# Miniprotein binders against Hydroxyethylthiazole kinase (thiM): the designs that were tried, part 6

Target 1, 273 residues: Hydroxyethylthiazole kinase (thiM), of Natranaerobius thermophilus (b2a1a8)
Amino acid sequence: MSTFNSNFKLGTYLTQVRQENPLVHAITNYVTMNDCANITLAAGASPAMCESRDEVSDFVPLAKALYINIGTINQEHKDSIYLAAEKASELEIPIVLDPVGAVAIKSRLDLVKDLLTNYNVSCIKGNNAEIKCLAGRKGHGKGMDSLDLGEDIQMVNSELSEKYNTMVLATGKTDLITKGNITVKVSNGTPLLGRITGSGCMLGILISAFIGASDNDWEAGIAATVSMGVVGEMAEESISSSTDLGSFRVKIFDHMAALTSKELQERGNVSEL

## First folded at step 6 (miniprotein)

Design B6 (from B1 with L47F)
Fold by ESMFold2-Fast, scan of step 6:
Structure B6 (fold): chain B 273 residues (1-273), chain A 83 residues (1-83)
Amino acid sequence: as target 1 above (273 residues)
Amino acid sequence: SPELEEILLELFYLMMEIWELRLELKGDNPELKEKLREARKKVIELFKKLLEAEEGDPSVEELKKEIDQLKKELDELKQEVES
């Protein structure tokens, strides 16, 4: 039993999302935009996909959270991201940042570092490679075993969390979420989430919704991560074959909408490292 | 539609007024802070209703009435904050 579990009820955070119905302002990539909107609605929140440079600053004050995903980016998109991040920071609206593609593309890495340096980001969510890249680990390093990678990621999460005063979520076979020196392991999920497009982006906006409905960013972020994992497990249980990826994807939205606080509490698999 | 776009713009202005009032509110006043939080919540709910509205729908007239009521509540809050 983790020390925060005595005070931490996963189900409470899902209840808060549905009671508060937070408006989530999302600036995201074209590929996952529809899935991000639908998972937000399924959770009980309201998505708003406002990316216009001329309107984004006026829209941010309406929102309870800002989700930024840099997956496919152009100049207007960059301008909107900076304007939205500035306004959200001024108003203390939580920002969730998803550094998609930062490993391969220097301009994206520079954008992410600039956002983290200049604005108040509540959570960074990325895969292991993206998180390591942000910490400068992309360079001349040797290949790593799975166990070495796991230990390395926990250390990297802590370094980034302290440097940018933010929560860091590294997604993988097991998800690691870190705030300062405290790291939590979320063991919910299924490999099938890796076989559809957009599951990582759906997690990012879901974290935004949970954080937007709560005064406790840390526990809300954990609850969102567990919710996505639990829903993935339920969706897998609902299909006849691992090749039913279309049905699996549909069942993610169905189970997110139907998920109860009790189910989330019972199925959650969380441990402190 | 132009009518729905005009309502959206009204909601933007109401949210900006709430934000400005919150910035002017100095010191601990939990009662006014809570009233501003409730007003913000109402604006968000009206925005959500607007997303489901169709031009000429009776719900559009209901939205306009709720916006007018919220404007009156904010005018009262302005007087309390400014005093």
Scores: ipSAE 0.000, ipTM 0.208, lowest interface PAE 13.9, mean pLDDT 81

Design B7 (from B1 with L51F)
Fold by ESMFold2-Fast, scan of step 6:
Structure B7 (fold): chain B 273 residues (1-273), chain A 83 residues (1-83)
Amino acid sequence: as target 1 above (273 residues)
Amino acid sequence: SPELEEILLELFYLMMEIWELRLELKGDNPELKEKLREARKKVIELLKKLFEAEEGDPSVEELKKEIDQLKKELDELKQEVES
């Protein structure tokens, strides 16, 4: 496949994370913050959860990437997000934006659109419904939308990517990553990732870590997405029953820490659409 | 530098610990919240110093001493939060 040719080696991006140990500045939600910090450490990066309005502007210049997740937004978080995004944009520090809850809550959709319009966002990561919502598509019929694989979401991703000059990752049964007119499908993963809280948020900060360690945002973002999927598969293989969700969660961190470049290359299922 | 990376990692663990203490904090304790905010600002100051430091810089030893003192401060804050 084109993403597995001699010029694209998934394993090298994992190696870069571990060599560079990038500082990831995260403004994220209270529900998944601990898991986001731990998956970042397991990958070989360093998380920093600096959220204070009075401190974020001083902290951003120290980071290699900024992760913004609006899952538990309050006024101080909103102020901090704007200040951090402005400083990161000025310094060309990559921003990864996770528009949690934008479908259901208009004020969150407005915040996300404002951030995308005014700042340099390197990657938007959302589920199919969130991504379609950002493009102005209807949320009614979500069950049918979740079965609408490929063409529709590919076009939506491309539209948003061109409009905001950003990489767009739409997560679903398969993950679609788009930059301009190029879309890549990542087929790694397991339904068990949907049965624990925060797997999507862990993916977002992991993308931030990989992008922060690399000059190639596109390939780094793909490698992070594949890594999360492969680790999920390994964790599932390590448990005795699909009801061992606690063990499954623990094994995600164990396998992320143990993952080798060779394993990532061999298990990665990536194709260009 | 492995030494500088180890110091960097330790500062991140301290920042996470401060955040966990804030989440565990019972009731509306503005004095304890302010102490945690002060500790967090100190971690940021130490990170700035670390990023300006180079391997072999004599300030690296001073940085390690300040980190040890901050750890003791956080142990005391943890006792106050738990109480």
Scores: ipSAE 0.000, ipTM 0.317, lowest interface PAE 13.2, mean pLDDT 83

Design B8 (from B1 with M16L W19F)
Fold by ESMFold2-Fast, scan of step 6:
Structure B8 (fold): chain B 273 residues (1-273), chain A 83 residues (1-83)
Amino acid sequence: as target 1 above (273 residues)
Amino acid sequence: SPELEEILLELFYLMLEIFELRLELKGDNPELKEKLREARKKVIELLKKLLEAEEGDPSVEELKKEIDQLKKELDELKQEVES
């Protein structure tokens, strides 16, 4: 059982999700929308996939958290994202931002930077390449256009966190979560999570649910990340072959729904760097 | 599955209605807050059952009946909140 300090207990955040049943407003991608809704339900929260530009401003005040995932985006989606982010910032509703495809597509990178600059984003969650791309342009190298993707992800997280006043989660073989100059490493998970579509998007909305149920964004975000990793491990243990990817996916939802506070605390593998 | 997607959408709208009613309760009314919390738990239970459901499964028909019952319960709560 690892903790960041003597008073931090991972399991209490799972309990808070189930007691508070936070409404998570998600503007998300069409590929993983169903899985995002289902993992939210399995955790004990309530998803709402409201995307219409005519409705998002009225919807945001009902929510405890706003999840923005840009994986499939069109002009109406962009309009809705800006309207929702503005309303959430005004009402101090936490925003979790998932910059899917920002490395490959300049318009997505520009959108993410605009959102981080203009609104109060509580957490940005991306893979190592996405996070380095967002922060690497602040680099101290030979020029402003020199992007060093091999830079230490811990330092990159810290710089991005300080610049945008946000919590930064960089997913990889181990997940690194940074707020200011404090970084924790989450060593739960399985490579099988990388072999199904949407596990990263499910983590993003799960973070939104945990943050929405808590007054402590930092610890709640860590607890959500550990929960996803732990249920991934449990799902892997529940299948007979690593090629049973369909069963593995089903077991993620089963184990998320069944996960106990005690199991989360006992299986959590977290250390401060 | 179009049928399962329709049920999912109905449950999302019920959850929206519950939260709208909660916003209308600006004053302290612990009894109504608790009834809304119980209605919210019921929606979550039905959403979890939907996660396990398959098209044509007898459980789908049971879900529809429980949704109808919850809609009636929520109509009563709406009248109490608006009163």
Scores: ipSAE 0.000, ipTM 0.143, lowest interface PAE 18.3, mean pLDDT 81

Design B9 (from B1 with L9Y)
Fold by ESMFold2-Fast, scan of step 6:
Structure B9 (fold): chain B 273 residues (1-273), chain A 83 residues (1-83)
Amino acid sequence: as target 1 above (273 residues)
Amino acid sequence: SPELEEILYELFYLMMEIWELRLELKGDNPELKEKLREARKKVIELLKKLLEAEEGDPSVEELKKEIDQLKKELDELKQEVES
C-alpha cells in the first residue's frame, strides 16, 4: 500500500548501512560464498567469512550481525554454527538464519529447529517450501508452491514468528515478511533472480547487513528485501535479452553499489496485509 | 574515527584475500591450508587489538606495521597457491 510506503522511509536504512559499514560475520555455503561477500561489499557493509571452530567465538564479538547459511555443512561447520550462535545470543548480536536444504534433509531441519529453540534468532529467511516445512506442514507439492496462497503462508509465518520470537521472510513469487501478527508483502523482484545461483543467499546476508546497521530490525529487514528486489529489476532493465544471465548477475552487483536512497524509496513496492 | 575505520577495512580486505586463496587451493595441500589458517588467526588477533585501540594510541602505529607484515606474508602465500 502507498500509505505504508509514505510512512516507511526505506531509503534511510540503505543510508545507515553505508554510514555504519557494519561487519557481517558469515558462516555460509561454498557455492555462494563469493557472491555473498560481494553483495555485502556492494551494499556498503563489510563481510567476514570466519567458519573455523577454534576462531568463531573470538570473531563474533567483532560483528554487528551473524549470518548462518547451512547450504554446505560438515561436522566442523555444525560445531562452528553452534558456537557462533551461542556467542551472538550472549552478546545480543542479531542472527539471520537461512535454512537451505531443510526440506530435503532431516538433519538440517533438526539443526534449524535446534538453533531457533536454543538461541535468539532475529530473522529466518527461506523459500515457501522451507518455511512451511519448518512449521510442520507436509509436502512441497507443485500445486501448493505454484499457487502461492498468501493467506496460507501468512498464517505459517505468523505461527513461526510467535513460536520463535523471530522475523520470518518467506520468499516466493512475492515475498512475505512477518513479525508477530504484522505481515508485509514485497512486490519488487524479477523471475531472473531464480535463474542464477545464490540470489536467496545474497538476500540473507544483505538482510544481515541492514539489521546490523539499524536499531529497527523489522524495518531494516524489509528495506533489505526491497533493495534486493529493486536491484534485480534494475539489472533486468540493463540487459538486452533474458538469456544474458551472466550480464544480469554482474548488473546486480553494479546496481546494488550504485543504488541511491531516493531510488530505493521511489521504486519500493511494499504493502501491509 | 576515520583512521581506525581505514584499518578495519584493511583487515576485512586481508580476511577476504585469505578466503579467496583457500578456495583457489587445488587438491590436497594440508601445509598451505595450515599456513592460511595461521594467517587468518593473525587477522583475528589484529581485529581484537583494533577494538581495544583508542584514537592516537601508539598501538595504532604498531597495528599498521603488523598489517603491512601480514600483507607481505600473504603475497608470498598467494605465489605458492598460484604455482
Scores: ipSAE 0.000, ipTM 0.232, lowest interface PAE 15.2, mean pLDDT 82

Design C1 (from c10 with L41Y)
Fold by ESMFold2-Fast, scan of step 6:
Parts: C-alpha cells; sequence; structure tokens
Structure C1 (fold): chain B 273 residues (1-273), chain A 83 residues (1-83)
C-alpha cells in the first residue's frame, strides 16, 4: 500500500535554488547540452559547460555541484571527468552522475564503476535498465517489460546505494529514489517526457542544481525529481494534442521558470515505501 | 560603483568578442561550437551576478575569477579558429 505522506518541504528547495543561484559545473553530452543549460537557467541556477582538461581542476572550486553526463565521450572528456571528480571529492562538492549508454557500451560501464568506487558521488540517475546493469543484473529481453517491474528495482536501488554510498534514482513510470534502505516514490510526470530527447539529462542537471543549493542532498534530490515531474504535467496540460511534442518541450522550460514553491509543494506526489 | 562599472565594461568587451566568434564559426565544427556555447552560458551567468552585485560583496571575487576564465576560453577559441 502506497502512502501519500510527504514530510519533505519541497518548496523550500526550489526557493533555495533561486536564492543561491548555484553555479553547476557540467561535463555533458553534445546532444542534450543546450536543453541542460536552458533547464538549469529556467530553475534559477547557472550552468557552466567546462570540459577542457586544462581548466576543469581550476573551475570545480567555483562550482556548487558537478554534473557528469557520459552520453558523448572521448579521451579528453574522460581525462576531464576524472580530474573534475577528484577535485570535487577533495572539496566535498556534490557529484551527480548520469550513466548514459553504460548498458550498451562496456567502456562507459567501466568508467561509471570507477567513478563510483573512487569518488564521493552524491547521486546516480538512470533508467531501470541502466541501474540494473550497474548492480550487475541483466535487463529483460523485451525493453517494455522492464519498465513495469518497480518492485524489482527497489531492491536493486538499495543494493547499489549501499555498495557505493550513493543516492540512486531509477526513472520509469514512477521514479524511485533510494538512499540506503529508505526508498521514496515520485508519482509526478507524464509519458510525454519519454517521447522527447534529453528529458533524463535535464533531470540530471536539475538534481545537480538543487543539491548544489542545499546541505541536504537527499531531500534536494527528491525536490528536483518532483519539480521535473510537475513541470512535465503542466507542459502536457498546456498543449492541445499528445503529438505536439515541440510545444511540449518548449512548455517544460516555460513552466520550470514560472514554477512557484507553493505549486511544487501542492502538486508534489511523493510516498515513502 | 566604480568596481562594478569596471566589471560591466569587461563583460561588454568579452560579449563583443563572442559575437564575432559566433559569426566566424559556421556550422561544421561541433566541438568548437560546443565550446562557444559554454562561453556564452558563462557570459549570461556573469551578467546575472552583476545585476545584484555591490562593491565588497563576496560575489565580486567570484565574478573576477569567472571573468578571467571566460577571457581564457575566448582566447583559446580565437587561436583555434586562426589555426
Amino acid sequence: as target 1 above (273 residues)
Amino acid sequence: DPKIEELEQKVKELESKLNELDKRLQGDNPELKRRLEWAKYLLEFLKLLLEEAKEGDPEVELIEKLLELLEKRIERLEKELKE
């Protein structure tokens, strides 16, 4: 039985982002870079896309959070990621890791595992298949079936969280966020988020912004996840047809910029499992 | 505030350089385009910080450091385009 008990002050975390205007250092993929920058600005934070190996170590100390998205990676990016992660861990700057493509590409899986083992990663966000792969589990032969087993993913999240001392966010029909043995279910969102490219990457950098503005990574990460889901719902309400994907995408940015702390608190649908 | 005016003038100078780079960087180098986009985002962040900054604020030191970083980035892009 799900409970609709929310003891989290979700609105406070959005307020903190806008008051603090945290600088988010992002090493991100080419495909979603523009959307990641724009969602960060819309939330009230500031993105900085610094990926040069010569600059990342000097840049990290200026940032409030480090977002690592491995979707398009070359050797310089790998070098920059390791240098940035080392400096962030040294300075206790939170790291949010988005393991794009780790299921399909072994070198990316190795990079993700190395980062989780050697550095203090505050949050790892992936879909069910990515999270299961990181925990050493095989995905389903049918991709659609894996999205329906939320109960299975709760155990996987907990195992991965305990192994790496990391908050684990598994995205799906509902999002599951786990820290140790505590799991929270976020029921905000819309299937339309899965029909545009980059929504998951936008969530990753948004989590970085919220965590960067707060000293409570757990609740900030939940608030960011709820915020993305709520603005997705608002964007869907703002379009005439489910095929208006271009308008839907534009409305995500509009609603993120307009979202109030009161709206976030009232629309948030969060249960502790 | 003389210090804030000095920083605003420097931001305008770097904005002009970025606009010139944007005109020169037509379409075919995705890595340089990506680096230019990063520089533009840093410029917009600097403008936001300057809107509420006052002389003596801790934000002034951050603005100075980010401004130096942006200047370095622009210089590298200019050198790369010349090569």
Scores: ipSAE 0.006, ipTM 0.329, lowest interface PAE 10.6, mean pLDDT 82

Design C2 (from c10 with L48Y)
Fold by ESMFold2-Fast, scan of step 6:
Structure C2 (fold): chain B 273 residues (1-273), chain A 83 residues (1-83)
Amino acid sequence: as target 1 above (273 residues)
Amino acid sequence: DPKIEELEQKVKELESKLNELDKRLQGDNPELKRRLEWAKLLLEFLKYLLEEAKEGDPEVELIEKLLELLEKRIERLEKELKE
């Protein structure tokens, strides 16, 4: 994996988040809500959690980005999601969609497809299984390894990106971000991110903050993904043992708040495929 | 700052109402407990915004809108407790 930061001014996007302090409207699950709020504050943005059907339409116009995580869903949440997505689309407020549980639950998959068809979604962020499921794939095949998964995901990302006119981020050992025929691989991160709850949701809201502060969704989304990975690496470097998961989690917030544009630019490990 | 003092007073009033709701919801109603936790998070974010806010800041309008939303959320919780 190689670093090609000359093609992306990653540090500029972190600077924009901190200068603009974008308000991110999040409709997310209660398990990760506090972490999503704290990572948003640490990055220099302002989180706002609003899920009520009666409130979302009034709330969306105040925000610079809308983050939708379908991890907790009932009829009121579905209504709120549709109302928020419609209002965001009307006002050209970017939408970041996290299709949590779409693999296991058909009604969630149907909701995600309906949102992508009817509204202008700026980014879909999911793990490899969720992204493959959205493209109609059966899931992981026999003999799955990093090469087979990477090749399959690149094709799937491109198909979804073209079909829905959206940026697609598939998270895994390496993260693949696709817009049309262009795919970027982000090699920053640590397996420890997979050992705490909420890292995926924290990435989703971070992408929302970065996109909300910028007029370039593609590069902002890449910068957010790199930022989460770099901060994960810094947090791992700051603990004494891989079993210090509580300290690791705390250090994610500390390092996100302290992260400089220079550090982000220097540590970013990004290559175009 | 009269405007900031007014907003701080409003936050204090809503915090008092949330504490009262929390005491009433110590029973096993998970649906209302969850909504109360959402309201508490919004209150904490308002406190965070107010710590840095000064009269004339663009954040003041945002704080006013978030306070209005928190008030509506508390009113809805109070309504559900009636039935």
Scores: ipSAE 0.012, ipTM 0.331, lowest interface PAE 8.8, mean pLDDT 81

Design C3 (from c10 with L41F L48F)
Fold by ESMFold2-Fast, scan of step 6:
Structure C3 (fold): chain B 273 residues (1-273), chain A 83 residues (1-83)
Amino acid sequence: as target 1 above (273 residues)
Amino acid sequence: DPKIEELEQKVKELESKLNELDKRLQGDNPELKRRLEWAKFLLEFLKFLLEEAKEGDPEVELIEKLLELLEKRIERLEKELKE
């Protein structure tokens, strides 16, 4: 579904990214940094990687959004994250938080909870296990998604959204995006996105770019999520075999750069729950 | 545009330094390689910003700050590669 209310147009948000060319300040992990930068450029935004403790406070004011991914973290990164989050909150620059590894590592979960408690986070993006863990529920076995657990993840999203006054995106076979009591289901995507490294981190920075270009973070966040899913589908359609993972990865960037507002609007599969 | 030419020259100087660091990194330290990759990314981003920049644009101040950041990162890598 290309539109879920009479005034919402997915394609408009992609157009805004390309018109505004928002600068996204990213503090992210070493494994996915290059992919995050490239997907941001492909969408029409400008990524900037500044993680130095001595420099982040001066850099944040130049940005339209701050993306925080805690995937590889040491003490300098923690200091930089706190300084950047504080400055972004002070200046009302939207923060997108990706709680990578929070399920497995208590110190990361504590960091995420501390950030959510002390700063104004616009969006939390995580997989079902990460989101449930953040809400104080234990993760379930691998392969479980929101549909397999009834409406458990929808309720968890709503609880977190209300507790932290933030938008919550739980990624899985289908993605659930919640703001307060409103939940939207995004059914775009392909299992091949799970076969390459960094697709989740690419989604996080892409959400940051869309939110940074718009005054409507809710609809922009949905449009970014749909864009990643649609591009994944297009990349899968353009390869000869599902084992062509290298070509698939390259085609994600090609299709993101070529994606039109019309294609996004027509291919979007979005429903309000 | 003298200001843009100065910034382009600085980018070329830092690119030369990064190429020398790349030659010196022979797989001994994966963390240093990742930090080199970050510096290379920042260099490419600076080239992107400079392609359309004109003297007096707000982007010029951003380019200057990012050049300073890149220079500091390169200096740190050079110090850590005490042969």
Scores: ipSAE 0.000, ipTM 0.262, lowest interface PAE 12.5, mean pLDDT 81

Design C4 (from c10 with L42M L69I)
Fold by ESMFold2-Fast, scan of step 6:
Order: structure tokens, then C-alpha cells, then sequence
Structure C4 (fold): chain B 273 residues (1-273), chain A 83 residues (1-83)
């Protein structure tokens, strides 16, 4: 076991979310908007789903964190994202960015890169393909160059973290969170999280809530990632069959609301790489 | 109307507390000053929402929830200023 496990008190960050009750401003996709709101409430935070370009600049100052998910996007949504990110950066409100669909759609990748270049993003959360694409690796076999040989997600995370001065979370079978040259592996979770829509988006807003309640973005982001994994495990333990996906989804919210700081501390499976 | 009047009274109460905290935060403490500034901005936003709100509007529930959040933020600032 690393000294990280001894010094890192996961339960403290869940307690801070519930004591602080941070307001999380979310600009997210229409598919998962309701789930994002409900997981935020279950964790003990308050969601604010304000997406109008005419209102976002006035709403951002109320928030402790801004969650940006580009999953469903039009021109007004783009305008709102830029206005909100600018205001959050002015006020030093942490931004969590979820680059949904950046691999498949160049305009989304361009938007994500533009946001990272112009604003202070506290955390980028994506799957391995999204994170590699953001680092300039070729996706979908569109002509491999020398950079694609020996793809290493830990190295890619570190490269992006240094380039954009941000924390990078690559989700997969295990989740890898990197800040600079320090990478942490989170081994909590269940494959069932990949069988429902929105688990990644729920993780993104949870990271926002935890970061919003803490002065330590790094440890708070890790605690949020562990929390999502732990409640996924608890939800799986609570269903009779792996095909009970509706019950599984419901149990995620129930277990997030019921999760104690002691349970989070005891069930957390975190190691430094 | 009674619900709007209750929220208006709550706004006045929280504004009074923020003014008291502002007087107490005259020294160097940039984090507490930032949190106080966020609380002030939140109150101003809530005043704007409340001016346009009518009994039964969906915004009334949002205003009530945001006032509760603001109250908790103010209570935390008050607590941290104790010895």
C-alpha cells in the first residue's frame, strides 16, 4: 500500500459535500440532465441546470463549481459554455470538462481544445479514446503515426495534465487520475455502470460537487471517483440479476444518498502508480 | 402575497448578516473575502429573481432553495470567524 492511502481521507470529502451543500452549475446534455441533477442531490449537493445564454453569466457566480458536458450541443449551447467558462475563470470557480463525442466530431474536439487553452479547467474527465484523441493520438485507425505506437494512457494523462495545468481522469476498467506526474488508480466500480446511460455524466457532476466543497481539487476529485465506483458496487450487490438495469440505476441514487464517510473510507480501493 | 413576502423578509435578514460579516472581514483573509463576495452575488441574483416572481411560479421554489443555500454559506462564514 502506498503512503497516499494512509494520508488520504476519502470520507472527509463526502462529509464536506454534505456540510457545504455546494451549488453546482451544470451545462450538460439533454439525455442525462435529469440523472445528473438527481445524483447531485443524492450526494448532498445542489444542482443548477441553467443553460440559457442570457442567464448563465448571472448564474455562475452562485456556484461552487461549473460542470460542462458537450454531449448535445447547438450554437446557443456553445455560446452559453463560453460565457459560463469565462465568468467561472474570472471568479476562480472550478470547471470540470467532459469532452463527450470529441473523438467522432472535429468541431467538438476544437471546442474542448479552445476551452482548455483559454480557461482554467480544474479537471478533464473522459474515456480512454476521448483522452487519447485530445492528446493528438489518431483514433479509429485513421492512419497511425509514431505517436500511436505503444499508447499508454498514464503517459497521455500526464502529457495533458502538464500542457493544460489540469487534473485528467481517464475512465475504463479501472479509472486513472493524473495531476502532473502523479497518477492514482481507482479500482472501485462495476461493468454494470457501462450498461446504463449517463454514469459517466453522473461521475462528471459528482467530481464538480466534491471539488466545489473542498480546497483540495486533487483529493476531492479522487474521492468523487471512488464514491461513484463504491455506489456502483453497492447497487450491483442490491439487485437480483445483472439484467435488472432499471433497479441498478435506482439503487445508484439510493446508495449515494445513504453512503457514509466510514463506508467510503473502508471500501475505497486506491493506489498510486 | 404571503409566500413572496416571507422570501422578501428572508432576503432582508440575510442581507443584514452579510453586512455584519463584511464589517468583520476587514483584515487579510482572501478566501473568506471571496466566499463573502460569492454570498453577496448570490443575494443580488436572488433579489432579481424575486422581483419578477409571482405566487405559484416555478421560480419560487428555486428562490427558496437558493436562499437556504445562501443561509448555510453565511452560517459557515460566521462559524469560521469564531475563535
Amino acid sequence: as target 1 above (273 residues)
Amino acid sequence: DPKIEELEQKVKELESKLNELDKRLQGDNPELKRRLEWAKLMLEFLKLLLEEAKEGDPEVELIEKLLEILEKRIERLEKELKE
Scores: ipSAE 0.000, ipTM 0.223, lowest interface PAE 12.7, mean pLDDT 81

Design C5 (from c10 with L66F)
Fold by ESMFold2-Fast, scan of step 6:
Structure C5 (fold): chain B 273 residues (1-273), chain A 83 residues (1-83)
Amino acid sequence: as target 1 above (273 residues)
Amino acid sequence: DPKIEELEQKVKELESKLNELDKRLQGDNPELKRRLEWAKLLLEFLKLLLEEAKEGDPEVELIEKFLELLEKRIERLEKELKE
């Protein structure tokens, strides 16, 4: 029933990142900025952390992808996001949106909905609660109560994907990626990724790098998600104890830089739903 | 090599201009100084990428485009300082 080809070669997308060395323009926060820059470099892409309202319009044309993470936001940051999204849409540069805090903060939810409605967003990545909140359910309107959050995430992903013509990635113990009615489950990863700061932001910018290097954003986005999960598994295998979180974090960057197309292909755990 | 050498020369030219702007902006106009500091940080990042670049790398074309835009930004700073 699925039209998705489970035989697609994950490893070729990592090869494309390293061959194309895409410049990723990232608007993010100072807490995760360093890790986002370093994971991008480790993958073989080039990060550019330009957030200035005065500079963003000149910067966007250089980029192969725009990563927007709303984890830290003030008025200048918001202005820069709108200016960058406008310019990226004008130039058909793919936008990856990370709606951090959209469930808890109405102004963030409004910003994310405005961006999805007015601009061509290639991928939205959030946790289950953020994705369900953005989708809305039936007559409940703004935000989500506990009953709405009980909905099947696959159905929510599909509704949101069709509404905004975007790829939707819902992160959890397993990650679900949806484009229209096609959903793929990525089973790679480790709970240790949840025990360090910035792993979600690192995933978002990696998706941006992979999409920026490819003409097939669907498969590239899946390959990026698998890459983060596989690298997390490799980092866990490289430490002596689950309490070695500092070593675990360091090994994420080491393994991302060393990851081969063959390793990614062999370790990838992807299934069609 | 010719392309890498050309870009290395461009980096030196822009670095010299940024150093002259920095000298002129001592203690004056925080807005222009912030923009100058941003431009200096971008140049340092481009220098790092260029040190690792080899002929034929897709990174070389990106560095070239970025240096062209940085040059335009420096020209704007120079114009504003004249006023």
Scores: ipSAE 0.000, ipTM 0.206, lowest interface PAE 14.2, mean pLDDT 81

Design C6 (from c10 with L62F)
Fold by ESMFold2-Fast, scan of step 6:
Structure C6 (fold): chain B 273 residues (1-273), chain A 83 residues (1-83)
Amino acid sequence: as target 1 above (273 residues)
Amino acid sequence: DPKIEELEQKVKELESKLNELDKRLQGDNPELKRRLEWAKLLLEFLKLLLEEAKEGDPEVEFIEKLLELLEKRIERLEKELKE
């Protein structure tokens, strides 16, 4: 599994985050808010958790990216999301959308579809079930009885990417990122990321930081995804047992802060499908 | 609140440093000028948060973190201007 382009410089995007210190405006869930803020700081960006309906429109112009995570929805958050998305679209500030709970909750699915239809979303990041649900397909189902599940999700990603003119990231055993007909597979990561709360939300805001620091959304989004996976691998290597989940979580932040452009470039495992 | 007064003093100090950088950065480097503009926007947001803190919930911890980030951005700009 070699990279699709040996000249693709993942490390450059990490350098851009640290040089630019992009301000990331996040409207996110209360369960993972602290971890999202801390991973953003560890990467070299500046988080701002501004979610008030009365303030979001004034705050969006100060930010280089807007992260929307619909995990804790109430009417005030819904109003704030629409106001922020409209302002970001007008100013061409990139929007990263995380459709948490869209599989189980119809009102969340409707909100996500409405946002994608009416606003310029740069990236949709979800798990395989969430992404398939957005495309109008049933989730994982019983036993995942197909060896071509990766081919299925690649097709779904392309369909959504073309329909909404957005980049689609489907997270799973491997992560698939699609823009139109181009799909990239990221093989970095560890199952331990699935054993702590908030790793998916941390990835979403990290993508926002990388995209916010770059004029190339596609490569920046790939670099962010690789960075989270590489940091997860480094954190796993730094603990004594796979049951040391608390230490694992701490090491994610330590390794994100310490990660070098050289390490990211050398450890990145990316191929075009 | 003595803590809010301390934060106001830090904001004034950082504003003075940004004004000094603006005078020195006459336009030769568009990247540095853009970073300066983002630092100025963060400063304006901090001023807004301080006014809100005076009226009610202080949000002191959040303001402190943003001030630290602004200070780091200013230090980076100062270092790059030395060479």
Scores: ipSAE 0.000, ipTM 0.221, lowest interface PAE 12.9, mean pLDDT 81

